VHH binders against Formin-like protein 12 (FH12). Designs and how they scored, part 3

Target 1, 299 residues: Formin-like protein 12 (FH12), of Arabidopsis thaliana (Mouse-ear cress) (q9c7s1)
Amino acid sequence: MASNCEKMLSKIKIPLPDMLNAVLDLDSSAVIIDQIKNLIKICWSKEEMDRLRNSAGGDKEVLGKCEEIFGELMMVPRIEPKLRVFAFKVEYPSRVSDLKMWMHTIIAATKEITGSVKLFRIMQTSLTMQVLRGSNVECGLDSLVKLCDNVYLMHDFCKLLDFGNDLVHLEAASRIELETITNKMQELFDIEEEVNDEFLASENDGANFVGYRNVVHDFLCTIDGDKQLLNILYAEVGGLVNSYIAEYPSGVRFKEATNILTRFVETFYKSREEIERQAEAEKEILEKRKMNIKQNGNL

## First folded at step 1 (VHH)

Design b15 (framework vhh_7pa5_2)
Fold by ESMFold2-Fast, scan of step 1:
Structure b15 (fold): chain B 299 residues (1-299), chain A 125 residues (1-125)
Amino acid sequence: as target 1 above (299 residues)
Amino acid sequence: QVQLVESGGGMVQPGGSLRLSCAASGFTFSSYAMSWVRRAPGKGPEWVSTISGSGGSTSYADSVKGRFTISRDNAKNTLYLQMNSLKPEDTALYYCARDQYTLFEGWETTYMDVWGQGTQVTVSS
């Protein structure tokens, strides 16, 4: 309890009554999240504070300040739920922004993969080359795995086909877990439920909390609007992922496929860079040879 | 076994109408939002419409808004898409999909068994 109080006291840039007013106004610009999280921890530590109060060997000055803070907090009905709602409000824009970014990235990458004539030609060329050389390959994706595992095959492949990367969202998409998107969507719905529960419970707080209920209701309206938009994006992600999977053999997961493609793109460009370096070195040797011939011709 | 079976597709002239159906089984239908997604020949998949579990909220792609109506009958575990004023560009394989965002983790390959073969809609003269 003392540790939590000390952390709160050391980081107070605004008096506690003003901080509580900001919380009840849902003014996320007025208070830093760390201070709110410390207040929530203080609410959880009532038993520890009671124990310290009955102790003979406590720091009376720190304990007195902790008791003052706790006393002020407990004057507000359901202070812990109110602090949680404020914390949600502070973190909310970032949560929505992240979800939109992740889902738009998956949508863009999936459309790029499905619509890429270049990728289709790459997989077809890779598969054909390997089959003609007597290799046992199961599908286009399997052929790309084998290219990545064999430097000589990749170098030969780079001579057959030039790949200008039109899969600009692929790498970003490969770093996104679909399960994380689902879990973060569920978190937003849980947040809405908690905010709504507090809104309903605050009806019995009296006339002094009418303003608070109005700002909580405004927040709920914002959540509902964003939730509708996010649900549409989430449905599009699901539809695109399912359509993508349907084009590949059973047993190839979306994450596995994007990982294979990402590794292919990285390995392809690394191999092309190496080929370019070799060509540059060869050009320098030829230039030196030409200069020697010119000098000998002048003599 | 979770299954979605689409039906109601066919050939129709421009300006015509079709009603697609999706029969759901193996899960609590009313607990899930449902979507229609289409794939035109030579094009990527396009989200068409979504309806909430209760049927109280609907959303549409700009390309179909005002022409298509999504609906559901939770007592019959059936999703519908009423398509009016059909255009040649509406020609596609239409899939229904279960939206797992509220009840299940991840999409990975779990949706392969949920999406049916789709139902073909061809709009031609």
Scores: ipSAE 0.000, ipTM 0.147, lowest interface PAE 17.5, mean pLDDT 75

Design b16 (framework vhh_7pa5_2)
Fold by ESMFold2-Fast, scan of step 1:
Structure b16 (fold): chain B 299 residues (1-299), chain A 125 residues (1-125)
Amino acid sequence: as target 1 above (299 residues)
Amino acid sequence: QVQLVESGGGMVQPGGSLRLSCAASGFTFSDYYMSWVRRAPGKGPEWVSTISSGGGSTSYADSVKGRFTISRDNAKNTLYLQMNSLKPEDTALYYCAKVSEYWYGDSLTYEFDYWGQGTQVTVSS
């Protein structure tokens, strides 16, 4: 209990008034996130502080310091929500950047997959080859799975086609969970709601908080603008993903399709390297035999 | 040269309906994603809905999902927003927006180009 309060206090590295000024200015350049999170934890420790006061058996020195800090924090109306808004502001750019990166990667990969003439030829050739061999294949993806599972079929296939990989974003996309994007978009909307709630509540804070209300409003406008762009990207992701999976009659999931394609690309290049290595070994054997025949013939 | 002219706004009671229209000119309408954006008094702009160039894909803000329907008529170069079960919170100036793609560093991203004055929607009891 007292140990937790003492630990939180030890992490405060700048004067509290300077930190509160940064919070009220939403100046994310002035403080690091850990310091703000520690102040939030101090706010959450009110029940612990009340218990320590009532028991009179706690560390009086630590208790006095905690009470001083708590007293200064409580001079600001709704300080805990204001600290949360500031924490959101500090972490906000990285949240938006991550979402944009993930969604752009999915969009790029999906467009590469659907627009690749090379991949189309691969799928057609794979399917035709396996149908001619009497294999029961339902779609192009199923045919690629069967190629990956059979070294002989893959070696035969590598002899028919050369695949210059134009699916440059596929591997990165295969590592992204669509559910993670959905969850992080929802998290951003929850943040917007909390910032809006604080903006509305702050109208009753008085004249000393007009500057604070203005910077919170500016932040809310930034969130609204980013939300518009992110919703467009999210809609594009959904549209492209759904259009892509709709091409497969087996009810294939996006993650399953991208994993199959990634495995195919990986297996294809490994098989091509193995074929080249085997061809070199056979060439060396032939050269040695040719040399022996020449040497013995000269006798 | 791009022009977007919104119409169809007005005053309506809670639970009522309105249909907004946007007449587009100066660009190949059928090639672009289109959006509706609104601005409530004292707030920044809020995205409402987006429709793909062919009309096959749509998306909506959570606050309007199930109540609003975006649609387009590429032959008439017109975008629509059907608004049902209107709430006081829907009171805003509504803008039609063209979606332009551009590069943001190493990533392809999107921006709204809207040129209209917007159309006012007021939901009051």
Scores: ipSAE 0.000, ipTM 0.116, lowest interface PAE 20.5, mean pLDDT 76

Design b17 (framework vhh_7z1x_3)
Fold by ESMFold2-Fast, scan of step 1:
Structure b17 (fold): chain B 299 residues (1-299), chain A 127 residues (1-127)
Amino acid sequence: as target 1 above (299 residues)
Amino acid sequence: QVQLVETGGGLVQPGGSLRLSCTASGFTFSSYSMNWVRQAPGKGLEWLSGISGSGGSTSYADSVKGRFTISRDNAKNTLYLQMNSLQPDDTAVYFCARETYTWLDSGDLTTSYFDYWGQGTQVTVSS
């Protein structure tokens, strides 16, 4: 672990004291997160810390920087919690961004599905075509499943109408698990609790850490503001998903419906591309025939 | 209703000092990072300085580092910019701006941006 940390530090042009200053300033622009994570792992190694403290002689393969790193880390009160807070801050924007992206994607996809006049017309056209051809079709979504299962039926359907894809968030939404959003929201709240615990404990660090306490407080204010917005988005996701589930036939859950629609969109455009390629091939054949006629070349 | 109002601008001689104030209302002032931005005649926007919600962290553009000092009084909902050793090229309209984050459905990472700006206050440095 110490060796891995040493390798990381040797590739970075920032000395440990400057890195610790960045950690205490919560300056996420100054250091690489992997370096901080390696230091956290070292802090969790009680046995390694004890061995270093009890060492009186020099090790043949131990770099001086490793000893300096450990010694300087131990000088900072609750260094492990402080490194964790810094790691949380570095990763925090991405965590919040991912949550907002996932929730906005679900919201957008749900609104696109329920509000799409084009999708409604597609489902009605598909259902009508299949019923008229004697197929036992239960509803619009069922008709789309049957289109996807029959390449010839899909090709016939593609020739019947043109479809511009207005369901731009559908594929992304189909890859999102609602449980993942719930779990990641809980992780964010757990992080807030850990940061708050360190903020309270920092009162006992002395006058040299008043600046650190202020920047940790700023981070907590940021978390609280984001938490309020994320809770609003999460409530909207829950409301829209529940409304969608309640309106659709029994057995058709949000995930199942988005999967059916995603498969339909993918299969539809693949079939349309195949039809276009066939048309281009036919055009080439006709051009060759015209060339043969112009040349009056015995064929 | 979010409102930011800058005051304290005016005419000052080269080498002089000036203190700008920005009074905020309509939101929890201490929960937002605040920034100072300027626009000189015929030029684009130039970021000058930022301060965290508590006032514990500050940052400065190289062009003003050592000359300008940003501060805030959360009890008064007021942001300050102390400007020393003013130069003719500091002539500009000075804006205070509230900082927040961009959330893009395209999968772009969260990026900070300024969502609300004051109307600006004119600073003219000339003899």
Scores: ipSAE 0.000, ipTM 0.090, lowest interface PAE 19.7, mean pLDDT 74

Design b18 (framework vhh_7z1x_3)
Fold by ESMFold2-Fast, scan of step 1:
Structure b18 (fold): chain B 299 residues (1-299), chain A 127 residues (1-127)
Amino acid sequence: as target 1 above (299 residues)
Amino acid sequence: QVQLVETGGGLVQPGGSLRLSCTASGFTFSSYEMNWVRQAPGKGLEWLSGISSSGSTISYADSVKGRFTISRDNAKNTLYLQMNSLQPDDTAVYFCAREGTYEYLGWDSYTGAFDIWGQGTQVTVSS
């Protein structure tokens, strides 16, 4: 049988007073996030504990321990919001780092795409050739899709062109959903609102919580600064994405464009590797023949 | 398609060892707490072990402490259970289960309920 109370207790290893001190100091170095999440679960478990107390099959010793911990937690005003603020602070640096990484990746990839003379030439040549052959091709992206389906044409292009470091961020960018960035930005705004609500409510906690209020205020100042920088990056992403997709027929999504380009680059490099492998095999055959001729010529 | 698939079950002798694997697909494995649960013939579900999304926090039921080891590889979307010193009482169908989450004012948090389960893999400990 699964027991949530037993499971939660088995995860709590740090003395509760030390945990509460870390929470009130917003000291993310003292506690791992999983411990804080387990304390939040205990706060939610009041109804579960009440149900289990009324059950003849309940583990009375485990329930007693959960009730003791809950009792200590409830002595702190708005303990659940305070635990949530602390959890936000613990996870905050990585959340901001991820958003910056994703947005910088999109920015870099978009600039690489629009700045690639080699890609521009491939698209122009492919488009021109397919139009001349009577193919129904609407834009450069459509021509790249058709090029990927033609092994012989791709082989010919691979002999003349190499992207090198032109599109280094493309693969990483193709794995990023713009909607995810939007959702995670909104989550950050919601987090700031929750931290601010707790800061305002903490005014009524009494003299013992002045230190806590000060560290929450410091955290809010950090969030506000990061939010401003993230909004600048987010605006740049929006501008670059809109400018890029505006070059293509109505209805083309950024993800569709980046996926087509990613598939093209992957197919291009696979074809190039195959050509290089064939060249190496041919070189080895020539060296082998050269050795045999030399050996046969020796008397 | 959100799925969990267990492999590695089979027949083993008492005192033997077995390693179970659970492969996740259709969701961000690295964001979820994962658990192992078993069901012995004619008995209810028994929780065995849990591991946090990061792998930092691990917990075990008293019945398996010191014998079983839970681990995860987030790069491979795989959960493991290394079972040592197996006893006849360990005979059961073993399931991996994802701990449910919900958005909590812009932050995903764990509910403590299991929302996705694997099909299960049979482990039989017999001479």
Scores: ipSAE 0.000, ipTM 0.223, lowest interface PAE 13.8, mean pLDDT 77

Design b19 (framework vhh_7z1x_3)
Fold by ESMFold2-Fast, scan of step 1:
Formats: structure tokens, sequence, C-alpha cells
Structure b19 (fold): chain B 299 residues (1-299), chain A 125 residues (1-125)
């Protein structure tokens, strides 16, 4: 248990007063997040420190250092919530950026899928080709699965069509789970609640914390604005996904459909490259044969 | 390279017990909260339990409170889940998950950055 306190102490790389000043200024440029996380762990270890203080066999030197640091931290009202607010502010921009990126990727991919004349042509041609060859296929997506499972069928299909890929966001979208977006949105709302709780509690901290309250309020205003934008994007994602599902019969899930389409695109281009490579190899063989005939001569 | 490896799954009869283990490598194990999550056939992920870096804070989902016990051995870089009074609806793949940040763990909205491959638990007569 004492070794946990020792590890926390070894990770404090700047003087505590300087770190606390940065925290109260919400100045994320002054300290790295790992240092703040270590201070939060020290706060969580209050029960351990109280337990060790009451132990006759405790390491008095280590306990003295831990108690000194904890004593300095406790000079700040609700220091643990204040450290958490600082950590939230440090991590906040990347959280918002990731959510925007994921939602924009899904929106772009969904619009590409539903709006693609090329994809419609691909599915129609695939379905028609397989039906003419005696296959019973339920829908366009089913036909694409069968193409991917049969190298010869795919090679034949590639000979019928030459298309550029206009589904540029499809692969990225296939790696995104909608549930992850929902969970990350809820985490952002939980963060706002904690920041707001600390802002309200700080009203009673006294005159020395007016500057702190102003910076926390500015942060809350930023969060509120971002939440409004993210909710608009999230609603658009929901609407587009529902529209996509409605266009595909027999309960094909959005994730399953994007995976099928991604596999098809990858397999199609790989097959096309193999066909082009084989054609080039045949051309080279023919040219070498012509040169050999010319050098050796024939009757 | 971060790696989490689960073991201890298997077939067990209703009312039986199993102990799952998760061995971690590639990061400082005792700096992070660790979690157990499961996925039943055809269903989404369900968070079960979380434990802080020093075992000082432990949380459980309502569905497993009183039946499951989470613990860790930081010297061995190992996370454990003791499962008692197993029921058929406990049948799932069980995953070990590392918290993305140790400030925020436990409950339905926890963020994870690394997962194990999972271990299958089947509760059937």
Amino acid sequence: as target 1 above (299 residues)
Amino acid sequence: QVQLVETGGGLVQPGGSLRLSCTASGFTFDDYAMNWVRQAPGKGLEWLSGISWNSGSISYADSVKGRFTISRDNAKNTLYLQMNSLQPDDTAVYFCAKTEYDLYWGGDYTSFDYWGQGTQVTVSS
C-alpha cells in the first residue's frame, strides 16, 4: 500500500504550488495531463493515508511525504473536483473533434451509398448476371456477398464493369460503431454535469476564487455551444441511418451493409488489378517472342 | 504494444462458479482502472464491473451485484473476476477492458481504449 504513495510521489515533476496555480487558471499549457492524474490519485488515496497514519508499523518517512502533499492539496476547497475539471478541459477538444469526425464520416458515407448511381448500377448488374447464370439471390447486397466468395465469378464481373470508387468514406464508416458515438456523447454530457456542479459549489470559496469561477464559466459556455452542434449532427446521423435501413429489406443492419460494401469494393479492385497485371504480363511475353523470332530468323 | 489476454472461461452448470483471469502487458498496469464487459449471443456489450488502480474503489452492474467479485494483483499484472451462482443468462463472451483514462470508469458510460480477445462462458445443463 505504501508503494502506491511512493509511485504517486515519483511522478510529481513540478512544484505543487505551480501546478495548483495552473489548475486554478485552467491553463492546460502549463502541465501535462499525467501529472494532474497523479494528483487525483493522491486525493483518492486519502482513505489509505488515514489508514497508514493509524498503523504502528507504517513507513514514517513515506507517510510524512504523503501527508505533507495531501495537506497542501487540502488547502484548496474541493481540490479533487477542481483537478477533474482541469483534466476534462485538457481532454475536451480531442473528445469533441473525434465525435465530429465520426459523425461527419457516417453522414458522408450514408449520403454516398444512397446517392451513388454507380453503386446502384453495380448491384443491378451483379444481380442480373447471377440470375442469368441460374443463381437465386434475394437482393443486391446478397449478390455482392456471393461475388466476394467466388474468385471466378468476380473476375467475370470485373470484365463487365469499369468504375471509379465514389464511396470514399465507406471504409472509415465501416470501422465506426454507432453505439460508441452514443456512449461518447453521454460521457460529454456527464463531464458537463461535473463541471457545472463544481462551478455552483465554488460560489462559496471566497474572493480569492473569482478568477477561477470566471474561467470555469467560460469553459461551460464552450461546452454548451459544442453540445448544441453535436446534437444537431447526432440527429442527422440518426435520420440518415434510419433512411438507409428503410431502403434495405429483410433486416440487414447498417453495420452489416457497410461491411459487405467495404469487402466488395476491396475485392473488386484487387481482382481488377490482377486482371490488368495478367494482361501486361501477356503483352510482355508476346513482345519477347517477337524479338526472339527477329534475332534468330525463320526460314 | 498493449496486450490483454483473458483465460478461465468454459462450460459450467447453473449454480456453478468460474474464475476469469486477464493478464496485461505493454503498459503500467497499476496506473489504470480495469473493467470486465460481456457480450451475450446476438446482443450488445454489457459493462459488469470496474476496479480502480489500487483496489480502493470497486463498482458492479446491478445484474451481477452479490454474485461476482472483481479483484486485481498488480504485482502479477493480472485482473480477476470470481463468478458465483451462475445462471443461463450469464452465457456470453467476457472481455477484459482498460479504461482510456483512470479518472472515469464504472457504469454504463465508461470509455475503454484497449480490449482483450475475450473468453467464452457457457452456462448450460
Scores: ipSAE 0.000, ipTM 0.244, lowest interface PAE 14.5, mean pLDDT 77

Design b20 (framework vhh_7z1x_3)
Fold by ESMFold2-Fast, scan of step 1:
Structure b20 (fold): chain B 299 residues (1-299), chain A 123 residues (1-123)
Amino acid sequence: as target 1 above (299 residues)
Amino acid sequence: QVQLVETGGGLVQPGGSLRLSCTASGFTFSDYYMNWVRQAPGKGLEWLSGISYSGGSTSYADSVKGRFTISRDNAKNTLYLQMNSLQPDDTAVYFCARGSEWYEDLGSYFDYWGQGTQVTVSS
């Protein structure tokens, strides 16, 4: 019984004329994305409204309100594409910011991993230790997996080697899926194409839309510049990731490698903390024993 | 009125290929993003692929990337899904869906669906 149109109406919080003015000015400070998306959904609901009109089951008061809003929207040439362009602009800074953050994190982590003398020493020591114990290991990463699965082996390893965590971006990088970056980059291509198509189509809107065309063109220039810079970062990510993975047997993926390294770092420090705790407990016991002997001897 | 009609489903052996078609009518096909979605027996809806209104941009779910190809012919009002290297777990009803946003909630953001076409991958 509940109408999707009723739900959409309840989410529109600013007057429609104010929202339409913001759309034509591409003024992202005036509205929130949810309100824009609800207006887009109203545009899609024309066919639903037509079906509900042919059915006596619909709430005529709610249907009347939806049709009124739809009528106002349709007074603007190609209002649905204009709403989409506005939605893109509202969300755009966050999309670019997220992509830059994710790609810089992957770049920093990969450079930290490949440049770490300490990590190289750790992997060499782990591999040698495993081989000497008669374990069949394929590479340094495989040796770290086996090390993490064996508490006693890790305990022995911690006693032989000091490790300071210089892989400051590793944990953040292990949470990033490379395919998400690829998909979000593709979304920028989609956004640019749609904004450009609306820009071209808007030539036929008349003199009252010259200001709109100017702000849409400014947005296209911003997208083009950001796209160029993001493509440079994306190429660097691809080059660094592929170069790193090429050091390992075929079939090892970047996500797998970073997860193994993250697990190793976590497990190593837990084991080191436990060893240090045990050593402190033993020292305290020894000191108490020495004090008791000294007191009794002085008596 | 808006109609989406899927064809091309059927029985195919593992490793085989099928091409699905979706014929659109009742709206300006070239103005809309189009999507393919599937539902396996006893499971929820899974978004597979989307294509921009011009066909210049495409996107895929990880489960089908490299195996499936989405395309469209705006002159014929037809959407296609080329499915290669089919696996038994690709068995599902495949739906053509009209929408405007990639990665949206399938129950809230797609406005029209076809009746679906059955794809069965079995030897």
Scores: ipSAE 0.000, ipTM 0.121, lowest interface PAE 18.4, mean pLDDT 77

Design b21 (framework vhh_7z1x_3)
Fold by ESMFold2-Fast, scan of step 1:
Structure b21 (fold): chain B 299 residues (1-299), chain A 123 residues (1-123)
Amino acid sequence: as target 1 above (299 residues)
Amino acid sequence: QVQLVETGGGLVQPGGSLRLSCTASGFTFSSYSMNWVRQAPGKGLEWLSGISGSGGSTSYADSVKGRFTISRDNAKNTLYLQMNSLQPDDTAVYFCARDYEWLSGDYGSFDYWGQGTQVTVSS
């Protein structure tokens, strides 16, 4: 009983008035995000509190504390939107940082893939070798898939070329889900609208909230600046990815392509190590044979 | 808020032509592959065509190859489907759909759909 209220109460680590002052100042240094999320849950729990109030088995002391907290919160106009705005501000720098990192990684990897003379040579040689051997391959990328699936073919290929990996962002890019970037970009639009709605509504809060409106406005200005830069990166990612797809068969997703290339790079270097080990073993066998012939005459 | 609105549907004679439009808002249109999907009376969804964000790559279902042409105008946030040589079995509700990711046209990877526009092919 009262499990959600008790859980919320146990996670409030600073006095509520101090927390509310931090929220109205948008001071993310004073409060951890978990405390704010628990206060938001208290705002959502009116029905649960009503249900618990009607329960004879409820802890009346805990219920009294929860009702006191609720009463304090409800003295602030639109407290739930204000808490949500604060939570967004606390999480905002990491959201923007992640998006920038992911998009820059995709951009770098795509430019490396399309601009790599070494990769072009690898794909050209792979495709030519397999076509000459009678394989039904459609493109260079398809030839790399078949190369990875055939140990003998890969070993033969490794004898033809050495490949110094210039696709330094490929592995990192292969771990990024494009859908995640898209969804997180869409989330930023929704959150910005919520912050703007709260900014406009706060005009009706009275003279005591002028300071709050000023810090929310400053935050919106920050969001507007970042939004411009993020939209430029987002458009560049979309343009580069779509340009890549235009050069390759329909049905091959960018994620599949980066996975194929990552697997190729990994498999190629493993095969190179095996070839080097075999060469060293053959050298040792030859040296032993030379010594045995020298020591035992005619062997 | 993402919105897709189809227009241009109507009644057309067999062998006739019709051009559908889909106006997009609430997202960076040029960053997304777009698709046309239809649903005939009493049947499931059928993917028809997809176009990359730049418009440089297109793909078509075998049932519409050579008859339908997909295109886009990124300056106007508008997707088009030019339908030629229409047949009675082309009768369906036609939907505009945004791809789940910036990659082109895989059927079933859509995250937003329009309300649809009715196309009836009958003499």
Scores: ipSAE 0.000, ipTM 0.093, lowest interface PAE 19.4, mean pLDDT 74

Design b22 (framework vhh_7z1x_3)
Fold by ESMFold2-Fast, scan of step 1:
Structure b22 (fold): chain B 299 residues (1-299), chain A 123 residues (1-123)
Amino acid sequence: as target 1 above (299 residues)
Amino acid sequence: QVQLVETGGGLVQPGGSLRLSCTASGFTFSDYYMNWVRQAPGKGLEWLSGISYSGGSTSYADSVKGRFTISRDNAKNTLYLQMNSLQPDDTAVYFCAKEFWSDSLYEGAFDIWGQGTQVTVSS
């Protein structure tokens, strides 16, 4: 199993002292994140190194190189937590950006859905049409599901009214899992706790780590500010989603509702395009027939 | 120790179905996105499907969309791939794979792989 250690070694291209200086400065511009994650894996590979030492098939040269790197890393107190803090800082802006984007997308989509007079009219017309035809439908959303399942019913519906799509964030929102947002928020809090634990533990590192403590503290201040903003957005998402599902069948998850609406919008426009293409094709056939009759009449 | 073990492969006729299972041990299964990938004879690796920690979100390659279904049972530490309408071109070794981190920055980056299970589609 020297293959894991060998793969990790092959991925470390920047001189180790330069990398460690970047880590202690929390300087994300100096090091590629993949190299930091490989160093963390080397810290975890102590058991693999021990197994290789006890194996007849072990590569002693590779084991020697792994032990050399491990020895250098262990000269820094709590190097694995420090590497994790650095990795978190490198990945931090994109984590916050993703969470903000996902939550803003859900907020926008929810407001579009609840505020759409066009969607309300679509659901009312669909429900009324199906009830009048003797269909068993439970609600507006259920009526949209049944439209999507019956091509003839959908074609008839497309003739009753047009739907100009004002739900511009719906498709993007339907791709977002609310559970993923919750899990990513929890991960951010767990990582903040790790950063804080490392900050507190670094008091014992001595005078040479005062600069490190200062940059970790600055990062914690940034996290605290962002956390306040993210919590406000998360609360707004929760409030809007709960308000939305309260207007629809009990127990329907927000993702299920947005999936139904997304499928309806896609199916509706596909059906309209097919109706328009069929009408155009029929017109072409009629024109060709008309020309053939004219041509044959002149003969 | 971290381990992934695939089972359920075998010989099947075109149009048939198979269900693959992958049992995980040595890590907190419920914390990670899981994936199915395959390698046909003489070809490179092809990603087929992925599933989130909870199983609430899934994604599929166009080549298998509508035919394959990924699912998971976190209580049993088990990942599944239900394969329907199998074609000769589906003949491959099928692997389950764990994401490196539990987040989207490493989408498609795998750090733990199983040994694979052979699927042969032939009449």
Scores: ipSAE 0.000, ipTM 0.094, lowest interface PAE 22.0, mean pLDDT 75

Design b23 (framework vhh_8h5u_2)
Fold by ESMFold2-Fast, scan of step 1:
Structure b23 (fold): chain B 299 residues (1-299), chain A 124 residues (1-124)
Amino acid sequence: as target 1 above (299 residues)
Amino acid sequence: EVQVVESGGGLVQPGGSLRLSCAASGFTFSSYDYAMGWYRQAPGNQHERVAIIYSGGSTNYPDSVKGRFTISRDNAKNTGYLQMNSLKSEDTAVYYCATDLYWESGSLDYMDVWGQGTQVTVSS
């Protein structure tokens, strides 16, 4: 739309020809990504601009400002795919970094959960206590939910078992949606396919685009290498998650399990602080009483 | 019991528009964090994904339909949609709605619930 043109024009820090040269060099250090995204939107609005031009009797909208930009863009064969490839390259390092971070976090948290002797003892103690009190519990996770909902039960539990938190990645993992990892992995594969399609199509651009094809090929090689690592991590995440949730009654999802555990950890430490605060208050009262007895007896 | 059912297919002329619907039963789109996609298969061709919408609302399309097709969902109606504009003869195919309800290790393109398909024919 015309507003996309105006947004690009108002943020001109680099002239359009210089931006296009950076795009063809895949030089991600030279151009503002927001300007590239605005140019892509302008390409998408070409049909709308053509309709406005062809409206003989009705449309009074000014085409003006966008036509010059369309002219410059159309000098480059398949400019819209080339702009998309450039945008992919600019955003690529953060996409890969985020995926690696999220998957390593899930892996670390799951290994911490399944390997924690302390958590195993907590689950066993919680389950035993709930059963003895006549609670209708199905598994350790159910027992933790009921424990969190009962202040008296949690206080009693805190007196029976000490828990030093060794689940250091649990909270971070509870914020990650497995669906997001799958979505972002699929987006990365879609990006690779689009880059490859543009690489193949660019063979028809002629001798002036040999340099462009070489930098696109280098980018594809980078993507291929990263995909190998990401696929290994993705398979490990899936294996660990599925093994973990298989330990519970059917229907328990990973996010549900990690949310229960996160809430338990938070509630446990809050209860411990309350118990310690009460103990300190009782000590202070006792000391004041001892003080008063000594002073009053000596007066 | 978990199922999706497509509707809205039919015959349209080139340049026309058509909206497909995907009604979910046995589950709700608002209850789970999963993706929903549209796939098509023409006679003599392998099937291909034409649109996907993820739990967060992000979407993806192949170049063949980008700018012409729009995927969406209405959680209140428990229904997904595919709006198809500027239809071409090449868009003639059986269109399928599919969703991934469960985590599947190593299955980046896995969909565990598929509809029966609805025929779209673009012809003068």
Scores: ipSAE 0.000, ipTM 0.163, lowest interface PAE 15.0, mean pLDDT 76

